# Designs tried in a protein design chat: miniprotein binders against q6w4x9r395to579. Part 14

Target 1, 185 residues: q6w4x9r395to579
Amino acid sequence: GHCSLEGGSFVTTFDARPYRFHGTCTYILLQSPQLPEDGALMAVYDKSGVSHSETSLVAVVYLSRQDKIVISQDEVVTNNGEAKWLPYKTRNITVFRQTSTHLQMATSFGLELVVQLRPIFQAYVTVGPQFRGQTRGLCGNFNGDTTDDFTTSMGIAEGTASLFVDSWRAGNCPAALERETDPCS

## First folded at step 16 (miniprotein)

Design ge22
Fold by OpenDDE base, fold request of step 20:
Structure ge22 (fold): chain B 185 residues (1-185), chain A 91 residues (1-91)
Amino acid sequence: as target 1 above (185 residues)
Amino acid sequence: SELEEIAKTILEAVKDLLYAVEENDEEAIKRAIERLEEAAKRAEEAGFEKVAEGVERVIEAVRNGEEDPWIYLMVRWLEWYMEEAMRRAKE
């Protein structure tokens, strides 16, 4: 399964459903019992302009009981709050520079992350077949059905992206909006 | 159903807890946790062990002073367990 976060406000789910939203919060991309130690992948969005449609991805976060890894445009920060030299290695996770503009997070449990740092901060999530039907979050449920990807954290199917996205927030933030894409996003 | 009533109680208490945490209201936090502990006990006695576990994990996250992303993640796991329990009850 492949999930992508592109163009500042666009998401394509594991089931290949594309959608857009504008929000300024941390959101859960991937929650699954297949991730060890209650792990989850999250995305941080922030304002990039003056209008509500000017929002962009600014960081990707992997969070578990054992690890906290924050990948932003300029640094990789772990539990101690300090920027780490790459490659960074834990028991099951390795973060390293793939190219001059790309970072990669490799794991032993079937999760792969590629982050494009420049010119646009973008992220690409890959999960193994063992994750089929066992994922939740903004990347969807990976069951081969695009029609049920907008299922909220409470198991309710929504027709619009805004309510779906808001249900997966990981903080106190304003409601997400569904508006036309701003070139600055 | 009993599960629906328990779930309602949990959701209301979680809402109050998250608000209290944001306001740094220690007394309100304490009250919300007490309500959740009672709900967890009720869930366990009714045979919904995973729901009870989920509640306890939320409480633990708040008591340990964890950051918002972790607290909310624990809430999402609790929601997962409640949703699964509700689904099984309908089967």
Scores: ipSAE 0.886, ipTM 0.946, lowest interface PAE 0.5, mean pLDDT 94
Fold by ESMFold2, look of step 19:
Structure ge22 (fold): chain B 185 residues (1-185), chain A 91 residues (1-91)
Amino acid sequence: as target 1 above (185 residues)
Amino acid sequence: SELEEIAKTILEAVKDLLYAVEENDEEAIKRAIERLEEAAKRAEEAGFEKVAEGVERVIEAVRNGEEDPWIYLMVRWLEWYMEEAMRRAKE
């Protein structure tokens, strides 16, 4: 299964459903019991260019109980906040420079991430067939029937990409959700 | 419907918890955690063990001072467990 994050905040799901969104938050791309230690892949989006509605990918994060691997637009790779020289290996993850413009994170658990650093920061996620029907997040549910690709974190199929994307946020982002405050604030 | 009532209670308490964490409101955090602990006990007693485990993981993440991405990920796991339990109950 293949999921891509391309310029202009375009996403193509594991079931090949394309969509675009406008957001400045960290989002869950892929959540699955197939990832060890409660692992998830996340994407960080921020404002880009001069347009207020234009957003772009600035980092991809693999997060688990053991690792927080960040691959950022500035080409720095960290794990748990510490910068790492490439190639970088853990017991089950290897991050290496695939080409002058691409980094790759390969794993023993069926996840592969390729990050294009230039000319535009983009990401390509590949998962093995064991993930079929066992994924959630911006990359979709990988169930082979794409009519419900906009399924929220509570399992509700939405009619618009924005509601679906907002349900997968991994932080409080003022533009996406307004907190209720007292009138004296 | 028992699961639906438990899930509604959990979701309301999680929303309050996330808001309280954002505001650094220690008393509100304590109150939301107490409600979640009670809901986890009810879930266990009703036979929804994974839902109870999911609630405990959210509480642990907040008590350990984990960063927002981890806390929200634990909430997304809890939501997944509740959705699975509801699906199985309707089949």
Scores: ipSAE 0.768, ipTM 0.876, lowest interface PAE 0.8, mean pLDDT 85
Fold by OpenDDE base, fold request of step 20:
Structure ge22 (fold): chain B 185 residues (1-185), chain A 91 residues (1-91)
Amino acid sequence: as target 1 above (185 residues)
Amino acid sequence: SELEEIAKTILEAVKDLLYAVEENDEEAIKRAIERLEEAAKRAEEAGFEKVAEGVERVIEAVRNGEEDPWIYLMVRWLEWYMEEAMRRAKE
């Protein structure tokens, strides 16, 4: 399964459903029992301009009981809040520079993350076949059905992306909006 | 159903807890945790062990002073367990 966060505010789910939203919060991209230590992949969105439609991805976070890895445009920060030189290695996770503009997080448990740093901060999530039907979050449920990707954290199917996205927030944030994009989003 | 009632109680208490955490209201936090503990006990007694575990994880996250992303993740796991329990109950 492949999930992408592109263009500042666009998401394509594991089931290949595209949508967009504007929010300024941390959201759960991927929650799954297949991730060890209650792990989850999260996305941090922030304002990129004055209007509510001017939002962009600013960081990707892997969070578990044992690890916290924050990948932003300029640095990789780990559990102790210290920026690390790459490659960074834990028991099951390695973060390294793939290219001059791309970082990669490789894992031993079937999760791969590629982050494009420039010119636009974008993220690409890949999960193994063992994750089929066992994922939740903004990347969807990876069951081959695009029509149920907007299922909330409580299992309610939503017709709009905003309500779906809000259900996966990982903080106290304003409601997500579904507006037209501008050059800064 | 019993599960629906328990779930409602849990969701209301979680909402109050998250609000209290945001406001840094220690007394309100304590009250919300107490309600959650009672709900967890009820869930366990009713045979919904995973739901009870989920509640405990939320409480633990707050008591330990974890950051919002972890607290909310624990809430999402709790929601997962409740949703699965409800699905199974309908089968």
Scores: ipSAE 0.885, ipTM 0.945, lowest interface PAE 0.5, mean pLDDT 94
Fold by OpenDDE base, look of step 19:
Structure ge22 (fold): chain B 185 residues (1-185), chain A 91 residues (1-91)
Amino acid sequence: as target 1 above (185 residues)
Amino acid sequence: SELEEIAKTILEAVKDLLYAVEENDEEAIKRAIERLEEAAKRAEEAGFEKVAEGVERVIEAVRNGEEDPWIYLMVRWLEWYMEEAMRRAKE
């Protein structure tokens, strides 16, 4: 399964459903029992302009009981809040520079993350077949059906992205909006 | 149903807890946790062990002073467990 976060506010689910939203919060991209130590992949969105519709992805976070890895445009920060030299390696996660503009997080448990740093901060999530039907979050449920990708954390199917996205927030944030806006850097 | 009632109680208490955490209201946090503990007990007695476990994990996250993303993640797991329990109950 491939999930992408592109153009500042666009998401394509594992089931290849595209949608857009504008929010300024941390959201769960991927929740799954296949991730060890209660791990989850999250995305941090922030304002990139004056209007409420000018939002962009600013960081990707992997969070578990054992690890906290924050990948932003300028740095990789771990549990102690300090930037780390790359490659950074934990028990089952390695973060390294893939190209001059791309970082990669490789894992031993079937999760791969590629982050484009410039010119636009974008993220690409890949999960193995063992994740099929066992994922939730903004990347969807990876069951081959695009029609149920907007299922909330409580199992409610939503017709629009806003309530769906809000259900996966990981903090106290304003409601997400579904508006067409210019992408941010 | 019993599960629906338990779920309602849990969701309300979680809402109160998250609000209390945001406001840094220690007494309100304590009250919300107490409500959740009672709900967890009720869930366990009704045979919804995973739901009870989920509640306990949320409580633990708050008691340990974990950051918001972790607390909310625990809430999402709790919601996962409740959703699965409700789905199974309908089968």
Scores: ipSAE 0.878, ipTM 0.941, lowest interface PAE 0.5, mean pLDDT 94
Fold by ESMFold2, fold request of step 20:
Structure ge22 (fold): chain B 185 residues (1-185), chain A 91 residues (1-91)
Amino acid sequence: as target 1 above (185 residues)
Amino acid sequence: SELEEIAKTILEAVKDLLYAVEENDEEAIKRAIERLEEAAKRAEEAGFEKVAEGVERVIEAVRNGEEDPWIYLMVRWLEWYMEEAMRRAKE
């Protein structure tokens, strides 16, 4: 299964459902029992222009009971707040420079993350077949059906991206906007 | 059902807990944790072991002073456990 986070806060789910949103928060991108130690992949979004609703990806975080690996748009990689030289390896995770513009996080548990650092910060998530039907978050539920990919953290299928995205916040942040109506354009 | 009552109690207490954490209101945090501990006991006694475990994980995250991403992740796990328990009860 493939999930992408591309410019303009554009997401394509594991079931190939595209959507865009506007929000400045940390969001749960992928939650699954297939990730060890209550692990999750998270996406950090921040303002990228003059408009309140122009937001873009600024970091990707892998968080578990043992690790907090942050890959930031400023090209710094940390684990538990400490900067790491690449290649960086734990017992089940390896982060390395794939090319001059791309980093890769490979794991032994079926998760692969490729991060494009330049010209814009983007992320590409790949999960193995063991994740089918066992994912939640911004990347959807990976059940082969796009009609329920906007399932909130409370199990409610929503018709709008903003309500769905807002339910996956991992912090106390402003609610996500789907369409810009703020003073700036 | 009993599960629905337990889940409602848990969700209300979690909402209060998250608000109390945001406001750094130590007494409100203590009160919300007490409500969650009682709900976890009810869940355990009713056979909903994963729900009880999920509640304890949220409590632990707050007591340890964990950052928001971890606390919220524990809440999202608890929500998933409750949904799974309700699905299995229907089957």
Scores: ipSAE 0.733, ipTM 0.855, lowest interface PAE 0.8, mean pLDDT 86
Fold by ESMFold2, look of step 16:
Structure ge22 (fold): chain B 185 residues (1-185), chain A 91 residues (1-91)
Amino acid sequence: as target 1 above (185 residues)
Amino acid sequence: SELEEIAKTILEAVKDLLYAVEENDEEAIKRAIERLEEAAKRAEEAGFEKVAEGVERVIEAVRNGEEDPWIYLMVRWLEWYMEEAMRRAKE
């Protein structure tokens, strides 16, 4: 399954459902029991450009009981707050420079993350088939049905992206309903 | 139902807990944790062991002084367990 975070705050879910949102928060991209140590993949969005309402991806975070790996748009990679030289390896995770403009995080548990650093900070998430029907977050539930990809953290299917995205906040930040948030057209 | 009442209590206490943590209000944190511990006991006694476990993990995260992303992740796991329990109850 493939999920992408592209310029203009566009997201495409594991079930190929596209949408767009604008928010300044950390959000859960992928939550799954298939990730070890209560792991999750998260995305950090912040204000961008001239428009007050536009936001863009500024970092991707892999968080578990053991690790907090941050890949940020300033091209710094940290684990638990400590900057790391690449390639960086743990028992089950390897982060390396794929090209001059792309970093890759490869894992033994079926998660792959590719981050484009330039010209625009973007992220591409790939998960193995063992994740089918076992994901939640901004990347959707990976069940082959796009009609319920906007399912909130309490299991409520929404018709628009804004309430769905807000339910996946991983921090105390303004709700999407308090600011302009655009669903995909 | 009993599960719905337990879940409502948990969600209200979690909301209060997160607000109290943001405000550094130690007494409000203690009060919210007491409510969560009572609700976890009710959930366990009613057979909702994953819900009780999820509540305990949220409490642990707050007591350890964990950062917001981890605390919120534990809340999202608790919400997942509650939704699963409610789905099974309707079957």
Scores: ipSAE 0.760, ipTM 0.871, lowest interface PAE 0.8, mean pLDDT 87

Design ge22
Fold by ESMFold2, fold request of step 20:
Structure ge22 (fold): chain B 185 residues (1-185), chain A 91 residues (1-91)
Amino acid sequence: as target 1 above (185 residues)
Amino acid sequence: SELEEIAKTILEAVKDLLYAVEENDEEAIKRAIERLEEAAKRAEEAGFEKVAEGVERVIEAVRNGEEDPWIYLMVRWLEWYMEEAMRRAKE
């Protein structure tokens, strides 16, 4: 399964449902019992332009009881707040520079993350087949049906991306927008 | 059902807890944790072991002073456990 986070705050779910939102928060991208130690992937979005509603991806976080690996647009990789030289390896995770513009996090538990650092910070999530029907978050539920990919953290199917995205906040943050970034233009 | 009543209590207490943590309101945190401890005991006694464990993990995250991403992740796990328990009760 493939989930992507691309410029302009575009997301494509594991079930290939595209959507866009504008928000400034940390969001749960992928939650699954297939990730060890209560693990999750999270995405950090922040303001990126002149308009208050322009936002973009600025970091990806892998968080578990054992690790807090942050890959940020400043090209620094940390674990539990400590900067790490690449390649960086734990027992089940390896982070390495794939190319001059791409970093990769490979794991033994079926998760792969590729981060494009330049020209635009983007992320590409790949999960193995054991994750089918076993995911929640911004990347959707991976069940082959796009109609329920906007299921909130409380199990409610929403009609808009912004309500769905807001339910996956990992902090107290402003509500997300889907609108044109400058309604006065 | 008993599970639905327990889940409602948990969700209300979690909302209060998250607000109290944001406000750094120690008394409100204590009150929300007491409600969650009572709900976890009810869940365990009713046979909803994963729900009780999920509640305990949220409490632990707050007591340990964990950052928001971890606290919210524990809440999302608790929500998932409650939904799975309700789904299985209907099968």
Scores: ipSAE 0.735, ipTM 0.857, lowest interface PAE 0.8, mean pLDDT 86
Fold by OpenDDE base, look of step 16:
Structure ge22 (fold): chain B 185 residues (1-185), chain A 91 residues (1-91)
Amino acid sequence: as target 1 above (185 residues)
Amino acid sequence: SELEEIAKTILEAVKDLLYAVEENDEEAIKRAIERLEEAAKRAEEAGFEKVAEGVERVIEAVRNGEEDPWIYLMVRWLEWYMEEAMRRAKE
């Protein structure tokens, strides 16, 4: 399964459903029992302009009982809150520079993350087949059905992205906004 | 149903807890945790062990002073367990 966060506010789920939202919070991209130590992948969005519609991805966070890895445009921060030299290695996670503009987080448990740093901060999430039907969050449920990707954390199917996205927030924040736009922009 | 009632209680208490945490209201936090503990016990007694576990994990996160993303993640896990329990109950 491939999930992408592109263009600042566009998301394509594991099931290839594209949508757009505007929010300024931390959101759960991927929650799954397949992630060890209660791990989850999260996305941090912030204002990129003066209007509510000007939001962008500013960081990706992997959080578990054992690890906290924050990948932002400028640095990689880990458990101790310090920027780390790359490659950074834990027991089952490696963060390294893939290219001059791309970082990669590789794992031993079927999660891969590629982060494009420039010119736009973007993220690409790949999960193995063992994750099928066992994912929740902004990346969807990876069950091959695009129509139920907007299922909230409480298992309610939503028709709009805003309510769906809000259900996956990982903090206090304003309600997300939805706009129907070409995800390829 | 019993599960629905428990779920309602849990959701309300979680809402109060998160609000209390946001406001740094220690007394309100304690009250919310107490309600959650009672709900967890009820859930366990009713056979919804995962739900009870989920509640305890939320409580633990707050008691330990964990960061917001972790607290909310624990809440999402609790919601996961509740949703699954509800789904199974309908099958």
Scores: ipSAE 0.874, ipTM 0.937, lowest interface PAE 0.5, mean pLDDT 94

